# Designs tried in a protein design chat: VH-VL binders against Small ribosomal subunit protein eS1 (rps3ae). Part 24

Target 1, 206 residues: Small ribosomal subunit protein eS1 (rps3ae), of Methanocorpusculum labreanum (a2sq57)
Amino acid sequence: MARKKQSGGRKVEGWKAKNWYKVHAPEFLGKQFIGEIISSNPENVPGRVLTVSLGELIQDYSKQNVRASFKIMNVAGDAAYTQFNGHEMTKEFVRAMVKKRASRVDSTITVTPLGSTRELQVTITAFTINHARLSQVQELRAKMVKVVEDSAKEADFESFVSAMLKGELSKKMFAECKPIFPVRRIEIIKSESVSSAADRAAALIR
Below, E stands for the ipSAE of ESMFold2; O stands for the ipSAE of OpenDDE; V2 stands for 0.75 times the mean of E and O plus 0.25 times the DockQ between their complexes.

## First folded at step 9 (VH-VL; framework fv_pozelimab)

Design r7 (from r1 with heavy chain T102Y Y105F, light chain A50Y S53D; at its last look DockQ between E and O 0.77; V2 from the best seeds 0.00; counts 0 for: pae E 3.4 > 2)
Fold by OpenDDE, look of step 9:
Structure r7 (fold): chain C 206 residues (1-206), chain A 120 residues (1-120), chain B 107 residues (1-107)
Amino acid sequence: as target 1 above (206 residues)
Amino acid sequence: QVQLQESGPGLVKPSETLSLTCTVSGGSISSYYWTWIRQPPGKGLEWIGYIYYTGTTRYNPSLKSRATISVDTSKNQFSLKLSSVTAADTAVYYCARDSYGYEWFPFDYWGQGTLVTVSS
Amino acid sequence: AIQMTQSPSSLSASVGDRVTITCRASQGIESDLAWYQQKPGKAPKLLIYYASDLQSGVPSRFAGRGSGTDFTLTISSLQPEDFATYYCLQDYDYPLTFGQGTKVEIK
């Protein structure tokens, strides 16, 4: 009587039904649908980042070379809600703005908009018509930084980000730099949400 | 073609203020860096300073306390004032266009220069 | 201020000679150097900009070379009209500064 080896049925760990979540942009950017994510566990959805074309998001073709990132903060039902996480201009676009023998003036600063606990690291780039002398580069850098810092002091987080993404800050920087040196274009080519000092401190305690 | 011409007194007394004007013709003063340069007799060239068409100025630190450059866009002119002059300020004074940042040419156009002698 | 040192202060040469003038900066100025020619009683004339670019209308016998701190102006075959004083200018940073000049005289 051959003992039928009970083939230990690999408990097919039950295919936890994957749910689709509709991800929405922040309200200040129109709360538009920006994509879908799939997860078997809703608890794993927060913290995920989606990147979309800013041009598509705000229906502005001039912003097609800008990618905006959004971090999912919470889930309600099949909807996922996000906060602004940062933006970046495409490398190709930035490269196309660089001219031979012209100056590129870069500055990276961290700002905290009014009433916000969130910090944003911002990279500003000025493209000159032709080469600038060292002192002029320094003056341009200082002016751009000042404009962005002053704006952050006067605007809440959403207003600041809106102004940044819409190009209002760039226009202001351009207007204030033009009297110093012939500039062709000024852009905030990148922003990144950075953890607050408090968050960093909390992370160190864990 | 852009032309520059210096004008002003050729003689200034010690402790007085040297005043020169540069008239620009054949082009607008609404761009570029308009510059003053001087050359003492038998010596080299010294950059004094510039005025940008927007009114922004920069001076040689050696003369910053005494030099003032101004622009009159309506007359297509820019001027130099140098206060408290001494014999050391005797020089040929040139006005020039600095097109750096525009066309890469530092001082591509010059005036003929005007001799200013500081003498009692 | 950046100091510019030219050498020699003066030289004598004949028509047809090759002449070389050197300019040294007290610090790195990349390629932000210009050369000027000045004749007696006249304003300086721009010859070379950006260390090696020849200004429009300047004869090809003039050549600029160098980057960083050491620069040279070369006249491949000296002509009668080339007897003058030559100046280098750094335009890397303010204040702009000239070399002391090199007088090229006829031998």
Scores: ipSAE 0.855, ipTM 0.946, lowest interface PAE 0.5, mean pLDDT 93
Fold by ESMFold2, look of step 9:
Structure r7 (fold): chain C 206 residues (1-206), chain A 120 residues (1-120), chain B 107 residues (1-107)
Amino acid sequence: as target 1 above (206 residues)
Amino acid sequence: QVQLQESGPGLVKPSETLSLTCTVSGGSISSYYWTWIRQPPGKGLEWIGYIYYTGTTRYNPSLKSRATISVDTSKNQFSLKLSSVTAADTAVYYCARDSYGYEWFPFDYWGQGTLVTVSS
Amino acid sequence: AIQMTQSPSSLSASVGDRVTITCRASQGIESDLAWYQQKPGKAPKLLIYYASDLQSGVPSRFAGRGSGTDFTLTISSLQPEDFATYYCLQDYDYPLTFGQGTKVEIK
């Protein structure tokens, strides 16, 4: 955003200066600068969500079509720090993977990484080379879900998210599914951070 | 061109094991589903089961306890064993390539078929 | 298992006739149906896949139609080489199942 230069004259009574806050990615992603926001009150900064290109964030061209979102959790000085909020592959990128007369196998599951109170809803999609039979579609779905669920049981939140964003889970799913049916690609196309069932129940009581 | 050829005994006694081998020539056994199909004389076709080139199998439930399919990728062959045969197992046995998933269509290549008679 | 029922079991026709063979699935199979031709003493030959797509090298007089549970194979002008038995195959789910066959004979 452009900043207007002020002449230095007397300010209006009750006028409050706006401040710029530098927003940083979580530590496990290197605390990189991801953007700036403006607010007159630092108490209003937490809760805001920023979305950036994952490819730019981790310097990986293969991830340029993946958007990652981060929620501001706290402010220290002129810096705002975030936690992972979710990711999504662009509609254009996902559409490019769809081929007619091939099968698309979708599943949306919720996982709770090891030792975490945070839940993550993930959407997993497999793209077969050609049309798969129903039993093979069901086997692919079961296998890709199991891989993601088992990975969440073995990793803390940050490790799981890192494996997901860097494509490690996709590679593992591909290897595990290849013995079942010819697959072209398996991806986690979307994730969303959600409140745990316990946290939602507690909030409802209030 | 890919060619499939069945081989094995044409006569099997009741209660014994029927054993057939399909030899694939003119192409690799890798990347496909390899299938056995049978046809009793004067009757229709029955899918027996397949082996994926990686070793994974699937059988018709009507034959699962009796049928075993195996593959030897180094010899470009796959085989069928059918145990405890009866006269009802008398049929022409075909091997076939199931290219569905890699190409566009099921059973694009078939062997010539071999008649196996179950009789005393 | 998905049952495939063909009609008729046999038919008698002359060269030049238009013939139609039907195949009905016991449940929906989308367009996952193939048609095969089998001559005596020979292995079946693939004619049509995905209900309506013609296999390479198959004459255009063969046409497939249908989706869901009801399918047809039509031969628009029967030729001498078309006298054979025809089978449908559902390619939707395991176990794969064939129709019982339709024999097309010379009248």
Scores: ipSAE 0.427, ipTM 0.791, lowest interface PAE 3.4, mean pLDDT 88
ESMFold2 (binder alone), look of step 9: mean pLDDT 91; pTM 0.936

## First folded at step 10 (VH-VL; framework fv_pozelimab)

Design t1 (from q6 with heavy chain Y100W W104Y; at its last look DockQ between E and O 0.50; V2 from the best seeds 0.00; counts 0 for: pae E 2.8 > 2)
Fold by ESMFold2, look of step 10:
Structure t1 (fold): chain C 206 residues (1-206), chain A 120 residues (1-120), chain B 107 residues (1-107)
Amino acid sequence: as target 1 above (206 residues)
Amino acid sequence: QVQLQESGPGLVKPSETLSLTCTVSGGSISSYYWTWIRQPPGKGLEWIGYIYYTGTTRYNPSLKSRATISVDTSKNQFSLKLSSVTAADTAVYYCARDSWGTEYYPLDYWGQGTLVTVSS
Amino acid sequence: AIQMTQSPSSLSASVGDRVTITCRASQGIESDLAWYQQKPGKAPKLLIYAASSLQSGVPSRFAGRGSGTDFTLTISSLQPEDFATYYCLQDYDYPLTFGQGTKVEIK
């Protein structure tokens, strides 16, 4: 079979041509090119979400099973600029950490980093080496939550997200939980950027 | 394999402090929960409390903060002190261990027990 | 604290009998129940953990059942070495609590 590309003159100004937009990660993550999107109308580009491998984004092999998502906020020329939207470990990776006769300690919390108008909903999971009794589960959960909440109080949005994505918060939670009960692994398996309480309150008044 | 042995005075005067040591042999005290349990003669079992090898403790509230459990990982030992004892504290005292592996085995190793009598 | 109530407090049985001991928790404890055997002058010995799992080295004539609040230990054919006092223990939450014991005696 012969392969041919159709070519000819185009009338960009006479017809709405589809444009490619180069999408960049936020500046605090290095503003790397993370992908392209195509649209005939630049007004339809904001709001779109791209998901990339975190391992490739920050050049860290240990993060290959983590996906980070970025929401396009604005377009300038052929470039689209994003905010961090969230991250999630793949379901397969999380399932591989589960041990049937051990405890999985979950908590989902919402934090507002220092000076930020943006909130993050964060899902924290600890995997113990064996079955933990109820009081131990409760102590582990309280410690995990405290570490993350305290970190959010002391870091701006970009610093908090960076510490989360690079595993610094997981390392700190692991160290602080060791005296309570043996933990095999503790991870922030998911985060989502959500509207602030102030933004939600303002929206209800409208 | 793992063996636990209680040691300490068998007679304690009222109002004094009962002090016992459990020596662990045939295994390490690391990564386990180490427990004291007592049994008054002819009666049932009462859980006193535990220590995790890192130093974290939990106690039976029925003992009203009189119990203190400590661990010395370098000596492979853990200890019980029970203050302000009365005749009601006369019992056989056991040390014991929770174990893990594929499952959590509650109190699967016990010492032989030592009788402590509280009398004037 | 979670109260554990055993029934009966004592029983008399003959070698070869089927014996059933019950244990009731004052609240749900899932399957976090263990059974211990204690002979005179000896420390308790773990028989059953997680309500129904047989500890290594324990004869198969011992069986545990139950979940939630109601549990049983059954000895299917009583042997001379089985005359002892039996205790249940909840390991669901602290403080850990034992049943008051069931003494199994020779008829």
Scores: ipSAE 0.423, ipTM 0.779, lowest interface PAE 2.8, mean pLDDT 88
Fold by OpenDDE, look of step 10:
Structure t1 (fold): chain C 206 residues (1-206), chain A 120 residues (1-120), chain B 107 residues (1-107)
Amino acid sequence: as target 1 above (206 residues)
Amino acid sequence: QVQLQESGPGLVKPSETLSLTCTVSGGSISSYYWTWIRQPPGKGLEWIGYIYYTGTTRYNPSLKSRATISVDTSKNQFSLKLSSVTAADTAVYYCARDSWGTEYYPLDYWGQGTLVTVSS
Amino acid sequence: AIQMTQSPSSLSASVGDRVTITCRASQGIESDLAWYQQKPGKAPKLLIYAASSLQSGVPSRFAGRGSGTDFTLTISSLQPEDFATYYCLQDYDYPLTFGQGTKVEIK
């Protein structure tokens, strides 16, 4: 009686139907559709980051050289909701702002907006009209940092980010720096969401 | 052509305040650093400080506690006050334009200078 | 403050001579150095800025060279009107500081 070798039917691991999720910007940015992602498991969708043109997102052509990143936080049905994760100006744009015999003044700081547990690392760049002396560079740097810090103390996370992305902080920095030295433009060229100290600590325990 | 002219008393008593005014002609006080420099007799040059047209000032640390520079845009003038003067403050005082912020020329225009003697 | 040291403090030369004055900074100042000429009873006059750029109206016999800490002013052929005191100025940082001066006298 030849034991019929039960041909272990290759369980065709059923093509788990991939679902499409519509990703939306945060409410403070209009909750607009920013793209679609595909996943066979909704649990794998949170944590993904999408990058879009800020110009397209807020319908401002002047912001076409800014890319904003959004992290998916939760999924409801076929909708995915995000939080702001950071932004960056294109390298080409930043390079184009650099002029011969002028100074570029950079400063990177971490701020925690009012009532937020979220930290944001921001990079500020001032482009001067001409070459600034060392002490002037330092003074400009200090002024820019102060403006951003003060703003963070007075605004919640969404308000701060909104002000940053809309260029309100840049305008304020410009206004406060102009009396010190001739500046052409001041921009927050980059921001990054930074894990809180608590989150970092929690990650170390894991 | 921009011209600068210093004016003020040529004699000041010890412990008093030296006051000088620089009048700018041939141009307006605008996007420049208006500067004071002094030169003791037979000695080198010492930078005192500047006032930017917006009112921002910077001073030599050696004189910071005693020096005050102001600007009057309506009169196209800027001034220097130096308090608690001593014999060491005897010098020819120059006002100058520093166009560094606009035209890249450090101290490109000078006044003729005015001698201030501190003597009892 | 950045210290500027000129050498020599004085020199004697004849008309037609090549004259070289040196200025040394206590730290790197890139090219942010200017040269001034001062005649007796007159205000200093800007000759050279940015270490090597000749100010408008200044004769081509004047030349500035250098970067970092060491700078030179050269007068290729000394003229009678060139007898004066020369100063270097660093404008890299505040406070602005001058060299002690070099007096060029007629031999």
Scores: ipSAE 0.847, ipTM 0.942, lowest interface PAE 0.5, mean pLDDT 93
ESMFold2 (binder alone), look of step 10: mean pLDDT 92; pTM 0.944

Design t2 (from q6 with heavy chain T102I; at its last look DockQ between E and O 0.01; V2 from the best seeds 0.00; counts 0 for: pae E 6.1 > 2, placed apart)
Fold by ESMFold2, look of step 10:
Structure t2 (fold): chain C 206 residues (1-206), chain A 120 residues (1-120), chain B 107 residues (1-107)
Amino acid sequence: as target 1 above (206 residues)
Amino acid sequence: QVQLQESGPGLVKPSETLSLTCTVSGGSISSYYWTWIRQPPGKGLEWIGYIYYTGTTRYNPSLKSRATISVDTSKNQFSLKLSSVTAADTAVYYCARDSYGIEWYPLDYWGQGTLVTVSS
Amino acid sequence: AIQMTQSPSSLSASVGDRVTITCRASQGIESDLAWYQQKPGKAPKLLIYAASSLQSGVPSRFAGRGSGTDFTLTISSLQPEDFATYYCLQDYDYPLTFGQGTKVEIK
């Protein structure tokens, strides 16, 4: 089914040859080629995860410090198709945003976009202009969490992920948090697709 | 899941035969290249050779046919014999699984390693 | 046999630094290169296979690049647990051969 490696290198023992599968990003992100994987058996391909630069994926150099991961869900011929698995800003990029004499406000929440059975755990970080009082920190945290939760209630999975990756949610959080305290930057620095509580419970029983 | 464990004598006299066994647990020995690698103390890694579960073997030319690898599928084990050893054969010996031709992960599971010292 | 040359042989870096290790093959090996991490007293652990594919359970800060003869391993933000020796391995042709190793020390 997949392209076989026929020349060069080590010969295989047994009946099956190495097959390469072309892996594609989800359609809502342009279905771009994101890499290749190998397997002798197409049944072993689903479940594998690939990580790529978001900047390379969407051809936007401002996203070069963001990694996106995609989980293979199915194969057809020599092609493998994925769904979004998560993203993360590099830790050195996040650390470079920290300034002395300023506050960092963090929150990790789990959301379920409109009509989706899939959950996303997201980590939100705000960086203030100067040190914020505890009450201001708590108010900032509450507002940024509310913006993300409300956005998830209003959007399907693909729309929510697109807004998150393209920075639209960060812009909305920034605008809504400015009246509370001067912020320099608000970002969703990490997201991870998680199984539902029901799916996790079923897996433990198996 | 899959686990490999080396066993055998830790001390071997010069000119004798070094003999090690790798026991595979948590999975079957079928369909993989069962591999031996060694690492002299404080030095790098050297691939010794493999046995495919059907019996086919291949060895590093550097060992000049002193190495023999065998497999016992009924015990889920494979073994290394290295003849005519010298002090240069003192090393930590690892067994490992190579999934080449199947999942294409080279040397994806390793044993813990066992030090074999060649000394009079 | 295909010779694998790693550079540097050792390096020291701080937590959070970006670290790059290179591996050069004496012949073309396509993308048949793997990277391993070895901590003292332990067996090597597979990090990257097929030059750029991340093994399951390996943190996303590890990235592999290259094809042909020139390959790199990059750790984008060094963590305390990344102190180890790193080896490349070509699995293009027999005998399989490792680079000599790169020791990464945390300052």
Scores: ipSAE 0.026, ipTM 0.474, lowest interface PAE 6.1, mean pLDDT 85
Fold by OpenDDE, look of step 10:
Structure t2 (fold): chain C 206 residues (1-206), chain A 120 residues (1-120), chain B 107 residues (1-107)
Amino acid sequence: as target 1 above (206 residues)
Amino acid sequence: QVQLQESGPGLVKPSETLSLTCTVSGGSISSYYWTWIRQPPGKGLEWIGYIYYTGTTRYNPSLKSRATISVDTSKNQFSLKLSSVTAADTAVYYCARDSYGIEWYPLDYWGQGTLVTVSS
Amino acid sequence: AIQMTQSPSSLSASVGDRVTITCRASQGIESDLAWYQQKPGKAPKLLIYAASSLQSGVPSRFAGRGSGTDFTLTISSLQPEDFATYYCLQDYDYPLTFGQGTKVEIK
């Protein structure tokens, strides 16, 4: 009685139909469609980050050199919703703003907008008209930092980010720095969402 | 050509306030750091402070508590007040233009200087 | 404050001589050094800025060199009008500070 070798049918692991998800920007940025993500499992979609041109997102050509990143937070049906994750100016753009015999003043600070548990690391850069003396650089740095800190204390997360991305903070910094030293331009060249101290602590317990 | 001229009393009593004015001609008080420097007789130069045309000031730490610099754009003048003077404040006082940060020339134009003697 | 030390405090020279004055900063000041000439009863006059750049109208016999902490002013051929006191100025940071001066006298 020849034991019929049950041909272990290679369970063709059924090609789990990959679903497309439409990713949307946050509501404060118009909830616009920013791209599509494909996944066979909706549970794997949250946490993914999409980067788009800010210029395209907010229909402002002046912001074409800014890239904004959005983290998918939840999925509902075929729609994926995001939160702001950060932004960055293109390296080429930043380089183009650097002039010979001028100073570049950089400062990186972490702020927590009003009522938010989210922290944002912000990099500010001032471009001077001409070379600044050391103390002047320090003073400019302090002024820029103060403006950003004060703004964060007075605005919720969405309002702060909006002001940052629209250039309102830059304008304010410029206005407050100009009386100190001739500056050409001030930009927030980068922001990054950072995990809260609580989140970091929780991760360590994990 | 930009010209600077100091004016004020040549004699001040101890504990009083020294007051000097610098009048700028041949150019407007704009976009420069208007500076005061002093030189005691037979000694070197000491930077006192500056006022930016916007009103921003900076002082030598050695004089910060006593020195006040102001600007009057309408008169094209800037001034120095030095309070609680002593004999050590006897010096030729110069006003100067500092174009650093706008142009590349530190203290490129000077007044002729005015002697201020502190004596009872 | 950054301290500037000039050397020598005084020197005697003849017309036609090569004169060298040195200035040392207490810390690095890159190239942010200026040289001034002061004649008796007159305000200082800017000669050199950015360590080596000649101010407009200044004779080519004046030359500045140096970076970091050590700087030199050279007069290649001393002229009668060059007898004066010379000062270095650091403009790297506030407060601005001058050297103590070098008096160039007629030998």
Scores: ipSAE 0.849, ipTM 0.945, lowest interface PAE 0.5, mean pLDDT 93
ESMFold2 (binder alone), look of step 10: mean pLDDT 92; pTM 0.942

Design t3 (at its last look DockQ between E and O 0.71; V2 from the best seeds 0.63)
Fold by ESMFold2, look of step 10:
Structure t3 (fold): chain C 206 residues (1-206), chain A 119 residues (1-119), chain B 107 residues (1-107)
Amino acid sequence: as target 1 above (206 residues)
Amino acid sequence: QVQLQESGPGLVKPSETLSLTCTVSGGSISSYYWTWIRQPPGKGLEWIGYIYYTGTTRYNPSLKSRATISVDTSKNQFSLKLSSVTAADTAVYYCARDSYGTEWPLDYWGQGTLVTVSS
Amino acid sequence: AIQMTQSPSSLSASVGDRVTITCRASQGIESDLAWYQQKPGKAPKLLIYAASSLQSGVPSRFAGRGSGTDFTLTISSLQPEDFATYYCLQDYDYPLTFGQGTKVEIK
């Protein structure tokens, strides 16, 4: 409800002071403080996304060019709690991995970890030592997809995300692809939480 | 300088198995795609298949049911067996090194060995 | 399998002539094409890879051009040692496939 006053001053009812909220990483990543956010209404805080350096979050300098994002799910007092929303390697870091006369093998897939209602879309990229022939590219793609899909069937959401962020899935893909063609590096360069399968199916019908 | 040399019987009877060995010298078999190619007399070249030094194989679909390629890294050798041969399998057989990529395919070849399929 | 069509099937030329051999792929193969020289009774020898790159030790009179489906090998000044059969090879996908060959005879 707003009420104006003559030119000597003005007050607006309904004005609220803004508050700072301390944002914390998910439980499985140790609930570290990852930043602050300001809002005049605590009900407007859930749904906001923060992006931080993965290297700082897990204390691993080799991950400094990887950004992890977290979505605020709830607030309690001056604290906001998040769930994992995705990660992405910077475009410059990925472009630096590309070499002349080598192949880049990409695949984007959606996985649903064991017992999870949440889906993750992941982008997997292999960088070969030399330019691979088409059938070898196709075999590399199939193998790296299979490794990630099989890993998702065996792990809950938090375990899968942890294996992904720590590079354990990358190591597994590298080992499985080695007999096909010389690979310099295999990475999951991006992941993101996606809308439910029902929402995606409804969009296709429209 | 890498050198490849084919060896094996020059005469094989119909329905039997053709068996050839390629010996690699002046270099290690520990990398690369080791390849067999054949050329019937007066005709063109046909790629048979390869073995990667790790043991992984690939074959021309036209020969997949009959061809087997193997590697022995301790002897620096790889081999071809082609089962159930007919006169159509008479050819000069070459072994060759294939780089791991498209940069210089089939860059070193053996001298070739003629295998005749006849009674 | 990718078919490679090579032409002409044979040619005769004099020392010093410029000769051109063509190779056509049944589908796009980017620049994944190699040229080989084969002399009678000998194994093929790699001349050109990646459509246009000269192999080490190959004279500069040999030149490759093309991308996609249409490729050429040119010998700018034919020499007596260039008598041979020439093959193209696509190395874009398996099975690897060769052209039928072009026999170059020096008059």
Scores: ipSAE 0.567, ipTM 0.848, lowest interface PAE 1.8, mean pLDDT 88
Fold by OpenDDE, look of step 10:
Structure t3 (fold): chain C 206 residues (1-206), chain A 119 residues (1-119), chain B 107 residues (1-107)
Amino acid sequence: as target 1 above (206 residues)
Amino acid sequence: QVQLQESGPGLVKPSETLSLTCTVSGGSISSYYWTWIRQPPGKGLEWIGYIYYTGTTRYNPSLKSRATISVDTSKNQFSLKLSSVTAADTAVYYCARDSYGTEWPLDYWGQGTLVTVSS
Amino acid sequence: AIQMTQSPSSLSASVGDRVTITCRASQGIESDLAWYQQKPGKAPKLLIYAASSLQSGVPSRFAGRGSGTDFTLTISSLQPEDFATYYCLQDYDYPLTFGQGTKVEIK
């Protein structure tokens, strides 16, 4: 009785058909198509981050030097939906704003918009017209921080981010700083979504 | 050329308020820090404070409680008030322009005016 | 407040002499130092700014050097019109503070 050698058919691990997902910006930014991602498993799609030009996203050429990042939160069919993850101005743009015999004033703060559990780390940069003295730098820094903090207290997350990306916060900071010291430009050059204290604590317990 | 000229009483009684005005000519009070400095007879220079054309002020901590600087853009003038004066406040008082634009600190000065505090 | 210590308080020199005045800051002030000349009965006149930059119209015999905490004013060849009191000023931070002054007298 010849033991039929069960030819262990190499289970050709079937080329799991990779699916394309259309990634969309958040609703407050127009829910526009921002790109496509490919995955063989829809469960692996959430958590991925896409970066796009803000100028292209909101059809504002003045924002071409700003890159916005979006984190995929959920997938429905072939559509992937995102939340704002942060933004950054290009290094070249920031460098171009630095002038000789002028000051660059930087401040990084973490804010929690109204009703949100999400924290956002924001980097503010003021470019002065002339060299600022130490106390002036400190005063400018304090003013900028205050404007951003106050705005965060009064706006929900989407409204805050919208105001930030559209330059409304920068305009406000500029208006409030101008009486103190001559500034050329104030920009929020970077934002990053940070884990809440609760999330960090939860991560430590795992 | 920008010129500054101090004006005010040369004599003030103890406990009264010293009041001086600086008139700027040859230029407008604009994006500069308009500054007061004083020099007691035979002594060094002491920075009192400044006013920015927008009204923002900064004072020497040693005089902050007593010094008030104001600006009148319509008259192209800025003023100093120093309250509760004593003999220690006897000095030549200078007004000056602090030019942040050229990074020239205190580039233009008035001729100075002597204020004596005496009973 | 930043303290400026100037030395010497006075010196006697002759026309043609090389004169050096020093100013020390109580903390680092980078290059934010100016030198002023004051003659009797006159307001101070700016000579040097940013530690080493000569103000327009100031003779080349004046030179400023230094950074951080130690600064020097040098007059390479003293002229009759140079007999005066000299002050250093830090403009790194408020309040602005002057040195005590150096009186340059004719020997």
Scores: ipSAE 0.637, ipTM 0.830, lowest interface PAE 0.8, mean pLDDT 92
ESMFold2 (binder alone), look of step 10: mean pLDDT 92; pTM 0.943

